# VHH binders against 8-oxo-dGDP phosphatase NUDT18 (nudt18): the designs that were tried, part 15

Target 1, 325 residues: 8-oxo-dGDP phosphatase NUDT18 (nudt18), of Danio rerio (Zebrafish) (Brachydanio rerio) (q568q0)
Amino acid sequence: MDSQSSILEENLEKILRGEGLEFDSVAEQVDPVTLRKNVCYIVGAVIFNSKEEVLMVQEAKRECYGRWYLPAGRMEECESILEALQREVREEAGIDCQPITLLLVQEQGPRWVRFIFLAEETGGSLKTTAEADDESLQAHWWDRKSPLPLRAHDILSLIDAGLKYRRNPWFPVTQPVDFPCHVVCQRLFLTFISSRADADDRLWLLMSNNNTSHHPRLPIVVSFRTYISKAVSKLIEDCMPSSYISVHIRGILGVQHNGRIPGKTDGICFNTLVLLENTEEGAEIGSPPSLETDCYRWQEVTNQGLKAKIIERIKDGSVLPFQSL
Short names: E, the ipSAE of ESMFold2; O, the ipSAE of OpenDDE; V2, 0.75 times the mean of E and O plus 0.25 times the DockQ between their complexes.

## First folded at step 5 (VHH)

Design q05 (from g02 with S101L A114S; framework vhh_7aqx_2; at its last look DockQ between E and O 0.47; V2 from the best seeds 0.00; counts 0 for: pae E 2.9 > 2)
Fold by OpenDDE, look of step 6:
Structure q05 (fold): chain B 325 residues (1-325), chain A 128 residues (1-128)
Amino acid sequence: as target 1 above (325 residues)
Amino acid sequence: QVQLQESGGGLVQAGGSLRLSCTTSGRTFSSYAFSWFRQAPGEEREFVGAISWSGGSTDYADSVKGRFTISRDNAKNTFYLQMNSLKTEDTAVYYCAAGSLPDYLSEYWDELTSYDYWGQGTQVTVSS
């Protein structure tokens, strides 16, 4: 195996483990994003106690005064996603928590992103009405059965996701990793599976073909002005305009964020798993779709162990869910 | 894609009233929340108010609460900012914006990033 292949395989393994890769550069000169100016990040927590009650906070804001919601709030400058979560839970509920895993990433924009966590209580005390402030009025453990005036019912699906994960984790623990990024973007783990008669499936990855870099890299797309899904579709349209391709965003393998330098490292890089399917009638099943650009190339994954891992993740859907609002 | 165009700006005396309009094109109102922002010279763009996609919910900045009202006319594809009891400090360029953030996330209507489409702005000047 040439040194380049080994490096690629190692990088792919890292991504599959939810680890990060250094963000080298985006092909396009894109201005850095700035938190609270042109990007907004929200964190939310699903926290259960030993009785499977869920931690709820009563809203102090005028528009939803007195209604109940999950602990959630805006990220602030110079804090990590995890720090933001812990801070918000403390401020709104009086509870110290430890994030367990991301449960769901939601995006709108993509300038608006919400990170929902499953977390556990590690200390603190429930905020009381005597401690009411602009953050919240009080906090309670909700048995999920008793009447409670909810701010919105969207939290019910989040709570269910938390319960489901606790009972049967269907994807590996996924936590944001500390890697600086200056834009909101996606590192695309774009896969194509070609079936062969009487043979094992072949797995292909779309790779960026940068003339300047000696090492194969996964494509990175900037999604600053478009939905994440649209960014992927655009790339496919540009690369394979003559092909009938169905794009399946399976989910997120990892989240990279630093947030320590305002206006410089406020970006997020999502390592996104995508499956491409050729829907053309009579299409050759043995090869990936033809590319009409030299900017990208198909790379076959020949490492059997790695191939098996990737295919398993695709088939099982064992990835962090991503939702466009 | 949504296009937004503001109108109705101008010069008004303190204590007076002005009605701004934002005409929308490209998509129907049913899928978007609409907002008004304003930016004074040398200041950051600030939230004025918003109306939900359903039209059933509104929110206002504290500085304009009780004085400003946002409404929608679906038949005209227009939403409005009625400004009463205007003050000199209300002088700014006013922008309309549209976003697809769900109503249950109205808490974040005051965020610039909650909106995908923006108008060009209209100047409002309140004289003493």
Scores: ipSAE 0.568, ipTM 0.791, lowest interface PAE 1.0, mean pLDDT 91
Fold by ESMFold2-Fast, scan of step 5:
Structure q05 (fold): chain B 325 residues (1-325), chain A 128 residues (1-128)
Amino acid sequence: as target 1 above (325 residues)
Amino acid sequence: QVQLQESGGGLVQAGGSLRLSCTTSGRTFSSYAFSWFRQAPGEEREFVGAISWSGGSTDYADSVKGRFTISRDNAKNTFYLQMNSLKTEDTAVYYCAAGSLPDYLSEYWDELTSYDYWGQGTQVTVSS
């Protein structure tokens, strides 16, 4: 095996473990993203106590005054995603917490992103009505059964996802990592699985043909000007426009962000797992779609252990969920 | 795709009133929110007010509460900003915007990033 294949395999393993990779330059020149200027990130927490009661806060803001919701709020400059989560939970509920994993990433386009975490209580004291302020009126542990006037019912599915994960995790722990990034972008695990009755499954990844790198690179697409899902579709249209294919965004393998530099960079890189299925009748069944560009190539994953891990993540849906609102 | 067009800007004396209109074309959905932002010379764009697609939910910047009212006429595909008791500090280019952030996330309607579509702006000048 050559050194390029070894480096690729190591990089794939790093991403599968939730680690960051050095941020590559994007092909398109775009303005850096900055919180409160051209991007908005929201964090929210699902926290259970030993009785599986969920942490709730009573809203102090006019728009939802007196109604109950999960602890949630905007990220501020000079903090990581995890620091924002811990700050919001402390400000709204009085509780110190440690994040366990991301449960869900939601977008309303790449300039508005919400990160929902499963977290655990590590200290502090539950906020009481005597401590009411602009952040919240109070916090309490909700049994999920007693009547409670909710701000919105969207949190019921978030609570259920947290409970499901807590009892039986279906994807590996996925945490944001501090890593420089100046734009909102995706690093794509754009996969094709070839399944023939007479052979083991074969796995293909789309790779960049950029000759400036010492090793093969996964494609990076800028999401800042469009939805995450639409950016993936655009890349596919650009490199295989004549193919009849179904695109399945399976989810997020990892999140890179470095918000610690004030006013300069709040970019995010999502490591995104995508499955392509050829829908063309009579097409060559054992081969990935033909590319109409020299910018990319299909690379077969021949390492049996790595191949099995990636195929398992795809088939079992063992990956952090993502939703476009 | 959604397109937005502002109208109704102009020169008005302090204490006067002005109504801005924003006409929408293309398909919109019940998850959409519509807003007004403004930008004074040398300043960043700031939130003025927002309204849900149904018109059932509204939000306003503190500086305009009680003076400005946002409303929608779905039959005309138009939403409005009624500006009363105008002050010289209300002088700005006013922009209308549309985005798909649902009303249960209305606390984020004051973010520029909640909006995908923008008008080109209309000048409002309030003289003393």
Scores: ipSAE 0.436, ipTM 0.735, lowest interface PAE 2.8, mean pLDDT 84
Fold by ESMFold2, look of step 6:
Structure q05 (fold): chain B 325 residues (1-325), chain A 128 residues (1-128)
Amino acid sequence: as target 1 above (325 residues)
Amino acid sequence: QVQLQESGGGLVQAGGSLRLSCTTSGRTFSSYAFSWFRQAPGEEREFVGAISWSGGSTDYADSVKGRFTISRDNAKNTFYLQMNSLKTEDTAVYYCAAGSLPDYLSEYWDELTSYDYWGQGTQVTVSS
């Protein structure tokens, strides 16, 4: 086995384990994003006590005064995603927390990304009305049944997902990793499965043809003033416009962010799992779609252990969901 | 992509009323939250009020609360600003704006950077 194949396989294993991979370049030059100018990040927490009651905060803000919501807020400069989560839960509810896993990543328009965590209480005390301030009036454990005036009902499905994950996880623990990124982008774990009669399926990955690089790399797609999910569709349109292809974004394998240097490290790299399926009847199923560019190539995954791990993650519901709203 | 066009501006006497309209195109009116901002000459653009994509939630700047009302007509792809008890300090160019801003982002409705699409503005002049 040659050194290039071994390096690729180790890098794929790191991404599958959620460890991430150092971010060193993009396929095109793009100016760094800047927090609260180009992009805004929201963190929110689902936290249960031993009775499976969920932590709720009573809003102090003018437009939603007295209504209840999950602890949530906007990430500030120089914060990691996890630091923002811990700060917001402490400020609004008085509770210290540690993340268990991301439950959902949501994009909302071209500039908003929301990170919803399942987390656990590690200290602190519930904020009381004596401690009310501009951030919140108080915090309380909600039995999820009693009537409660909610700020918005979107959190009901998030609470349900958190409860189900806590009882029976359906995807591996996924947490942000501390790697800087200057843009909002996706590293694409872009797969095609070819089928043949009387043989096992073959697994193919789309790889970048970076002549200046000494090792194979997964494609990186930058989100430029549009929904993150549209960047994947754009790549497919550019590379495979003559093919009948269904694109299935399965979810994300990991989130990479640092945030330490405003205007330089405010970006995020999502390690995104994508499955392509050929919709053309009668097409040869034994090979991946034709590429109309030399920027990319198909690489077969021949390591059977690695192949099995990737196929398991391709199954619906086996990765952290990513939602465009 | 959403396109916005304001109408209904003009000259009005102090204490009078005026209704502004903002017509949307490109996507359904219900896909975005909508707001009004205003800018007097030489001043920074300021928040007037906003309405949720459902039409069930509103927010207003303190300076206009009780005098101005925002409403939506999803069938006509239009939202309105009804301005009553007008004062000379309400004189400004009024802009409508739209953004993907569901209720959980409602605390950011009063920020200029929250909105993706803007109209070109309509002048309101309140004479004494």
Scores: ipSAE 0.379, ipTM 0.695, lowest interface PAE 2.9, mean pLDDT 85
ESMFold2 (binder alone), look of step 6: mean pLDDT 79; pTM 0.821

Design q08 (from g02 with L105I T113V A114S; framework vhh_7aqx_2)
Fold by ESMFold2-Fast, scan of step 5:
Formats: sequence, C-alpha cells, structure tokens
Structure q08 (fold): chain B 325 residues (1-325), chain A 128 residues (1-128)
Amino acid sequence: as target 1 above (325 residues)
Amino acid sequence: QVQLQESGGGLVQAGGSLRLSCTTSGRTFSSYAFSWFRQAPGEEREFVGAISWSGGSTDYADSVKGRFTISRDNAKNTFYLQMNSLKTEDTAVYYCAAGSSPDYISEYWDELVSYDYWGQGTQVTVSS
C-alpha cells in the first residue's frame, strides 16, 4: 500500500507483539515522573512449584508483622520492572526467578501502579527464619488450603489468575520493555467494530491528526494526576460526547518503561486496547461515532489479516487484564 | 474535599523542641491518613512520619525515630508533629499531607503519591 498505510500496519503489528514505539510530542506541559516523588510502582510475583503450591513470604514490617503475602515491593530508581521483580523475590524469598508473563496491572489513585507477574523458580534457596531481616522473616510454599494468616486477601484473586494462566494461557506472553518515556501515559488502540450477519466485520481505529512524526500515530493520553482509566474516558468525552457510547478498556497490549534508560525519569506508557460500543438502539452499525474535534480521525483497518487479529484479541479478551482499585 | 494549613514553625536552637500543627477542614478528617514531609534546600521532599485514620498505626523515617512523635486530635480536626532533640540537619520546610489510603497499602505512607491534599509548608530552622 502507500507508505503511510504500510508504516501504520507495521506499528500495529509491533504493538500486538509487545514491542515499543516512539512517542509523539506532548502538547500539554507536565512534570517528568520520578519514583518517590510523583509516582509509585509496585511489583509482585505469583510463583508455583510442581505441586501448584504458591510462594509466600512472612512480613517483617510492624503493621503486618508475621502475616503472609506474595513476594512484592516497590520499584527503585534506575532499574527495569523485571529487575525490580527479581530483586524483590530474591530479597524476600531467597530464590532466583524468571518472569513468564505479566498477569495483571492494577491502578490505585493518581500514579500508583502495581505489576503482578507469573514467574518461575530458577535457583537460590528458600529463605529460613535464621535469615530473617527487614525484608521478610521467612518464605514458604503454601498449599492454598491450610490456614495461613494473610496480610490481605487481595492476593487470592492474583493466585487464581496465575493458576488459570499456568493451566491454559488466554493472552500472549506480555513483558515490559525499556523505552524512553518521561510521563505516565497510554497509547490507545481505540477500536470500533461494525458487525453484520452476512458480511465480514469492519474495524476502525482512532488516529491522531496532531502528530509531528512523519507517519500515522495512535493517540497518546497523558495521566495528569488522574486515574489511567479516567484519562481514556475524558478523551472519549472530548471527541464524542454522546451518551449512546460505552467505553471498555479491554486490557494492556504492552508496557514501556524508562527504567535504566539515561535520564532521571520513571515514565511509563501502556499500550491500551479499548473497545468503543454503540449503545443506541437502531444506530448505524456500519459507521463509527461522529467526532466533534479535528484533533482525531477514524481510520478503517482494511488489511484482512491484521483486522482479524485485532478483532480476535478484543472478542476473546486475549489481552493482559487491567484493574482500577 | 480537604484543606490543610500548617502552623508552629520558626527558629529554634539545637537540642530544643518545637510542635507543628496541621488543621484540616471538613468532616472527612476521621477517614484520612495523615503525614508530615520535609524539604531542605536543594533536596527532594522526604518522609518524616504518618498516622492512620484510626490512630492505631504510626510510621517514622529512621532519621527521626525516637525524637519526633506524630499524633492526631479528631475533635479538633488537627494533627501534630512533636519534634524533640532538634538537630541542624532537621532544618527544612515541613509539609502536612492527607490521603485516603486503605489498610493494605499503608506500607506506602512514605510515598508522596499516597496523599491527595497538601499544606503550603512551614519553615523550621534549627540554629547550631
């Protein structure tokens, strides 16, 4: 096809594979994000042994002393998300691990994000009470049935998600990648699907008209002390302020993090899959909603293979889950 | 919505004591966690101490443990930082903060992003 359509298709394929992409210039001036100042990132691990027992650590912190939890902790400056995960598991449980995939991304309030991984044991030795320190008192493999005083019950759903993925993966392996970023933002696969009983589905993506790049770009929305989920809703309200539209965040296709890249920023970009559904009875099934802005346009995806792949990810929920707490 | 106002800052000699107060507005006081942060010239804001909405839990930075005490008075919609055995290195602008933090993330009370509301700051200067 023409150069712009080819570049768009290449970029869509890259995102679907979990790869990183360059950012468009941000029009609104926002302060760079930095750990311990204006963002907090937490990593946590769900690790099973061959008996499907889950790795637990006994808390050393005063407020939850002696209670059990998944290995988890804060990301530190100048480390990747994967490095933070491996460090926390080593410090709290004494074992070496390798991530299998992200299982869940959770958001709580402005710029607090938790990354939960399914990971596997690759070495080390299970931490004993003789090795107790400020990080943890000990580690144990929990059968998930015996009574164990938990710090919090939120991890039970995380453990269940890990078991489900381990037994039958429902989305592709999704790993964070290091990529330059100075803000908390989302690159949106904002999709509209038209379905007809006697024809192939048609797919549209919302595209940015304000790119300074030499090729088509997906919209970037910056979180400005706002929930990541709320930033998507605000964009939709600005572009198409209709009560007949439902916005569904299907999940995350990829995570880009500044991490170890030079610069004193801990910016993060989520490649977010969003489904826009027309809720109006008798609405035109062949057309996406009219836009009330010149900043964006609808672009039909006419490549049959790429279209089918994106629609399948949406309809099957084959995407990394995202949750607002 | 919550508004915060600090008072009690000033000049004090090393080894002395000072009590900072933070007055909140609204009847949401009992539902919030409260903290003190400080910022010295050329430094980033650092955690000093925090207290839970119930008053049952407190946390302190290692540099102030045993010298500073955080407390709250729900009847007055005020929380306090009692600073004893002050050192020249305690010289900073002190900020009070309030946030709605559920119990399972209380370990993140030393994170700036845990707090939705901030005071304007009050200067504390400790002379040698």
Scores: ipSAE 0.238, ipTM 0.616, lowest interface PAE 4.7, mean pLDDT 83

Design q10 (from g02 with Y108F A114M; framework vhh_7aqx_2)
Fold by ESMFold2-Fast, scan of step 5:
Structure q10 (fold): chain B 325 residues (1-325), chain A 128 residues (1-128)
Amino acid sequence: as target 1 above (325 residues)
Amino acid sequence: QVQLQESGGGLVQAGGSLRLSCTTSGRTFSSYAFSWFRQAPGEEREFVGAISWSGGSTDYADSVKGRFTISRDNAKNTFYLQMNSLKTEDTAVYYCAAGSSPDYLSEFWDELTMYDYWGQGTQVTVSS
């Protein structure tokens, strides 16, 4: 596999499978992110037992004392996202768990990100009131029907998403992969689809023209002092400002993070699926929007199998959901 | 777009009081949280206190609990930090901040990353 086209297609296949790619050097100089300084990551778990009761923990924190919530907490230095999840569930609920998949990635403000997992119990013992500490007072399996004073009702939609995925998955298993990253960034599957009555759908991906790499590269955008969603929109505005298009983040194809070297690997790379839609009413566009920069180019996806996979993921919404709070 | 402007800083003697104000312009929603952070010379920016849009939820750093009170007047688009029993260690530039954060995320109000909008800062100097 020595042709650039074959290398690109294999890399696209890897990302579609939720696998990682080496973090490419960013041409622009950027300062590394550091936990507790300019980035905050939260992990949360949706865990069901064989009766479809959901794991809940009773809050020990002053502001929500005695109220119930999903096991959740801040990621700490020297751990991966999965290690943070397993630690948090063990500390708050007393049980050991294994993640099944990410269910949802949420953002709030610049560089606050929450990862919600569907996970399964693998061992341990449910935390009792005799074991109450600063992490939690106790844990219970909730039947989702009995009265229970919740810290907040936002978790009801998370529980529903977990139950839905457990019964009928609508996107592939997506788990964080161990790749070091020093910034919060997105590698973009930025797509444009041309649909005409007289032809099959055609698909284009936006590609970087950065000559520092010997391989074709997907665009990388750094989310510094701005929302993840806003950083994508900013890129589109910068490279096609005269186009009448809307930008839709369809979801996340993969999450790359290490976390094990504090101050050096506190960053995250999201492999993000983005759809551009024509907003010009009545317009029939057979080609992607013209670019007003030399930094990027449109690359048509001519491999029929790969094209079909990408269009299917877009059309069916078969990607890890992403939500701005 | 929200803009924030601090006022009320200055020089006070230890044991004295100051009231800082932060006026907000632009649209805010019931999901917003408002906070005060401070930064002493050579130190990192640290959390002081936060309040929900409704004023129903508050949080404080341990170093200021019992001495400082945060409050909100939505009719005036202003929130306040009442600082009592000031210590020389309270000397810092004080920043107000605002961001979309529901009450159920209040445990994270001490994270700088929760806030989209920041004031320029106001100096508070407490003399011995």
Scores: ipSAE 0.274, ipTM 0.629, lowest interface PAE 4.5, mean pLDDT 85

Design r01 (from a04 with Y101S; framework vhh_7b18_3)
Fold by ESMFold2-Fast, scan of step 5:
Structure r01 (fold): chain B 325 residues (1-325), chain A 124 residues (1-124)
Amino acid sequence: as target 1 above (325 residues)
Amino acid sequence: QVQLVETGGGLVQPGGSLRLSCAASGFTFSSYAMGWARQVPGKGLEWVSYIYSGGSTEYQDSVKGRFTISRDNAKSTVYLQMNSLKPEDTAVYYCARDLGSYDSSGYYEYFDYWGQGTQVTVSS
C-alpha cells in the first residue's frame, strides 16, 4: 500500500464523516475575508415544539416592523457559526437551543451566505412584548396555518426542509467543525462516474498536482468577491472544455470555520461534492473529460468501499443541500 | 417604463385548468424575483406563489401541488399553471415584481410594480 494512497483514503473518509482537514496555503493570491467589511454570514433556526409549531420572531426593524420571520441574524466577530446561532435565538426568541443539523446553505450575490439549522429548544423562556428591544418585539410558536404577516415568504421552504428532515432524514447530520480559514473556499470532491450494464461503476476524482505539499490533494477554489457556485465553474472552464460538460453541485459534505481572530479566521471552507457529466455523444463511456492543464489530474478511486460510499451520496442526493438565490 | 401585462384568465369549470402569463418589459427581467397574488373583490390581497431570480419557488399551502409557477427569462415572462381549480380559487390574479433585498437577517420582500390583474372564475 502506498503511504500517499493510505493518507488520501483516510482524508476522504474524514470528509465523508463530516470531519475537517487542516486548511493549507493556497497558490492563489487572494486577500483574507473580514466580517462586516467584505463578507456577511447569516445564521437562521428552524425550531419545532412537540406540537410541530415553528418558532417565529416579530421584527423590530423599521423596514419590516411587526412582521414575523424565523430567528436569524448576522454572525459577529470572534464567534463560531454555532455560537452565532445560539446567540441569535436567545436574543430574538428568549430560548436556549442546540443544533440538530445544518439543513441548507444558501448564497446570494458575492458576499452573502446563509446557514439554516434544524435545532431544538433546551431551555429559556419565550420572549414577551414586555421584553421588546432592537433585536425583536416578541416570539411565538406558529401553527403554520393561522394567518401571520410574514416579513418575506422565503422562509416557507426553510420550514418545509426542517419538517422533511425531522420526519425522514435524507442526509447525515452535518455540523460546522472548528478549523481556521482566512478565505471563503471550497475543497472539491469533483467526481466523474462511468456506469455500464453488467459492469461495476467506476469513479474518478480530480486531484491537484502540487510539488509544495508532496502529497495528492483535492482541488481548492477561492470565492473572494464572487459566487461560491461560480468559483467551481471557473475552475472547470480553466482546465476543461465547458461546451461538452455539465456541472452539478450536489451539495456540501462539511463546513469548516473558526471565527476567533477577526481578519485572520473569518473565512469558511466548504467540502463540496460536485458531479461532472460529459455531454459529448458517445464520449460518456469509459474515461473522464480531457484536461488542458498539468496542474490537475484524474485519479480513479479503486477502493471498493470508499467508491461505493461516494457514489451512493451522489446518486441518492444524500448530502447537505446548497442553493444559489 | 416598467410594465407587467397578465393574460390567460377566464371562466373554467371546477376541476379544470388555466395557465396565466405575465409579460414583463422595461427592466432586466432575469434579475428580479416575481410573484402572483389574488384578490376577491372587496376583500384583501393574498399571496399565491413566488419565484426567485435563480428559479426557486414558494407556494401558499392551499395551492401547493395544484399550482406551478415558472419563468422564461428569454421571453421576459412569468407563468402560473393552475390545475384542479376550485370555486375558492375565483379571484382577480395579479403579477408583481419584487424589488426585495437581502440584509443582515434574511430577505426583505417589497413588491414595487403590479399588473392590472386578470379575472379567474371557477363556476359551473
Scores: ipSAE 0.626, ipTM 0.829, lowest interface PAE 1.2, mean pLDDT 86

Design r04 (from a04 with Y52W L99T Y110S; framework vhh_7b18_3)
Fold by ESMFold2-Fast, scan of step 5:
Structure r04 (fold): chain B 325 residues (1-325), chain A 124 residues (1-124)
Amino acid sequence: as target 1 above (325 residues)
Amino acid sequence: QVQLVETGGGLVQPGGSLRLSCAASGFTFSSYAMGWARQVPGKGLEWVSYIWSGGSTEYQDSVKGRFTISRDNAKSTVYLQMNSLKPEDTAVYYCARDTGYYDSSGYYESFDYWGQGTQVTVSS
């Protein structure tokens, strides 16, 4: 019993460090996702030089010809997220790079998910107009102040996020880890915090009652045909339908993807940090919402070190940002 | 040479049905995702539905269960079957081709070619 508690704590620590865990067989009941057919992943790079100029590429595509953007593009089959990033930067900018961390994960419906990285230059040569091809016309270091015709202004917030992280990191380095997944899904750190004057905070995690799992029995939700954010809401509706609560996706603790097995591992598992807040005015905020199912249970985190780490990540927003567009 | 031509719009009473068609030419239709968007007075351009090259479909919440998108690759045509129409569905409906390049911030911003539009009016 105590050995199972120890294993659970070890696995929670792994997830908090951005490491991966084997995906549960729950995914076998759902059709696999496939790139270009029913899911699209975009990678983009924010790369600064020593002068804090940002790497930009001039578009060669007809519809945005001559306009400037971050090195970015679609992930292809048989590659990892990091391989896609390095390929796009090399093809469009001529630069070899290494990722420092993920900066943002963005979704737009079930249609696309975008992974934005802060990365550093490790080699290569800046692409010149003499090297123009179908991938890009040239690359340039932009001072972020001079007029530059942009393909779209969405990248300005991405550049700002990279600059902020570079100067003052507010979450731990988070990189995709090599674990195959057949669906788009989330492993949820679904948390409830009880805070009282003159008392230590108490922390609760929603746990699955599945006894066959070898890793933490955290809930897994599949979001293949809906928004990632909506999959969390559906789980809450299914197990807490009578509760007056607000749901906050705090961010992503880890990203699990393989991509190297064609058509079998195009899925992604996000380790997602979620905070529930009681919205009942005048209700006693001493315990988490009552569950109307036997599939899940609330478990109090009593290990003081682990509890403190999780609460700190939640309250400080020390977690990879996630945006639903 | 890319061309998208919408047909099937018209006047219909609330609760009625219409089927929009979009005939595509000038590209390998089966390799591209296709979508429908509508221009609603006061709201601007609004994405409605999307169909991937592999046949998977997606819908805006306000049309789920009422609208069905489909495609016929042999005819290079995408369809939008609209059932249980409401006055709020009144708009110009546009067929669009997806670029396959998704670094844009919006569904309709990823589309590189648009049709001329077809008017749908739901009124008694």
Scores: ipSAE 0.012, ipTM 0.342, lowest interface PAE 9.0, mean pLDDT 82

Design r05 (from a04 with S104E; framework vhh_7b18_3)
Fold by ESMFold2-Fast, scan of step 5:
Structure r05 (fold): chain B 325 residues (1-325), chain A 124 residues (1-124)
Amino acid sequence: as target 1 above (325 residues)
Amino acid sequence: QVQLVETGGGLVQPGGSLRLSCAASGFTFSSYAMGWARQVPGKGLEWVSYIYSGGSTEYQDSVKGRFTISRDNAKSTVYLQMNSLKPEDTAVYYCARDLGYYDESGYYEYFDYWGQGTQVTVSS
């Protein structure tokens, strides 16, 4: 292999391990996202004690006063995602925590993203009603069976995801890594698997064919007032409009964020695993869809170990879940 | 005028299936989350399932794997497919509209309209 092939394969391995890569600027002029102006990031915690009771917080805000929810709140300026998580849990529940892994990333519209973590208690003391303030009235360990008035039922699947992960992890520990980004974007592991009865599975990745780049790069798509999932679909429509294919976002391999320079680094880069499947009935094709553009090219993954790892993650669904609400 | 009309209830034997439908009118159906709740004889109202405007779903533990909630925005209808029915599923089932929204800490759930209910009886 030449040095460029070695660099690409090492970068793919880093992403598969949940590590980050420096953000590659997009050619299009894009305004930076800014916290509290045009983007809102929510962090939430699923924390269990030794009895598998889940940490709950009693809401102090007027609209849901007295109802119970997971510790959650928005990220502030100059915070990392993990710092926001630890601050929210401390403010609302009185305890110190350490994140174990991201459990789920959710989006609602073009400007709202929620990061749900599985975390563990490391110290502090459970907030009591004597400590009630505008952040919360109190915190409690919920057995998940006793009646408890919930603010909303959306947290039940989050709690279940946490329990499932605790008992049998189905994807590797995935934590945000400290890489600055000025937009909300996705670096795509856009995959096509060629399945033939007479051969081993072959794997193809869509690569950016950028004339200004000195090495092969994965495609980057920016979200502009649209769902993150919609941005992926648009890229596919733009480069493969005549193909009978379906697009499946399998999940997220990594989350890159810094936030230390407000207004300049308030963005997020998701390393997103995407599978293309042929939707034509009875069709079995040995090659990926033809591209109707010179901006991208298909590259076969010929490294046996790397190919096996990527295919396994796809087939097992061994990636951080992503959900559009 | 907002209306929610449930249909599809009835008598079935244990292990049987029923599909409940809730026909909505008087509002932009696709913009709202919808839920199903049930009133079990001798007990209070119990939430069963929820579907967000984007299609994501939630289920009570006792119905997971047996019940499936879905929606058809073109028909302004929400469905509850109930499989492997048990005597414990006997209840009046209500459809509800959620006026909820997402804020800086999560989702705020607020059911503002309810249907009249449809009876489901599971017995031999």
Scores: ipSAE 0.626, ipTM 0.813, lowest interface PAE 1.3, mean pLDDT 86

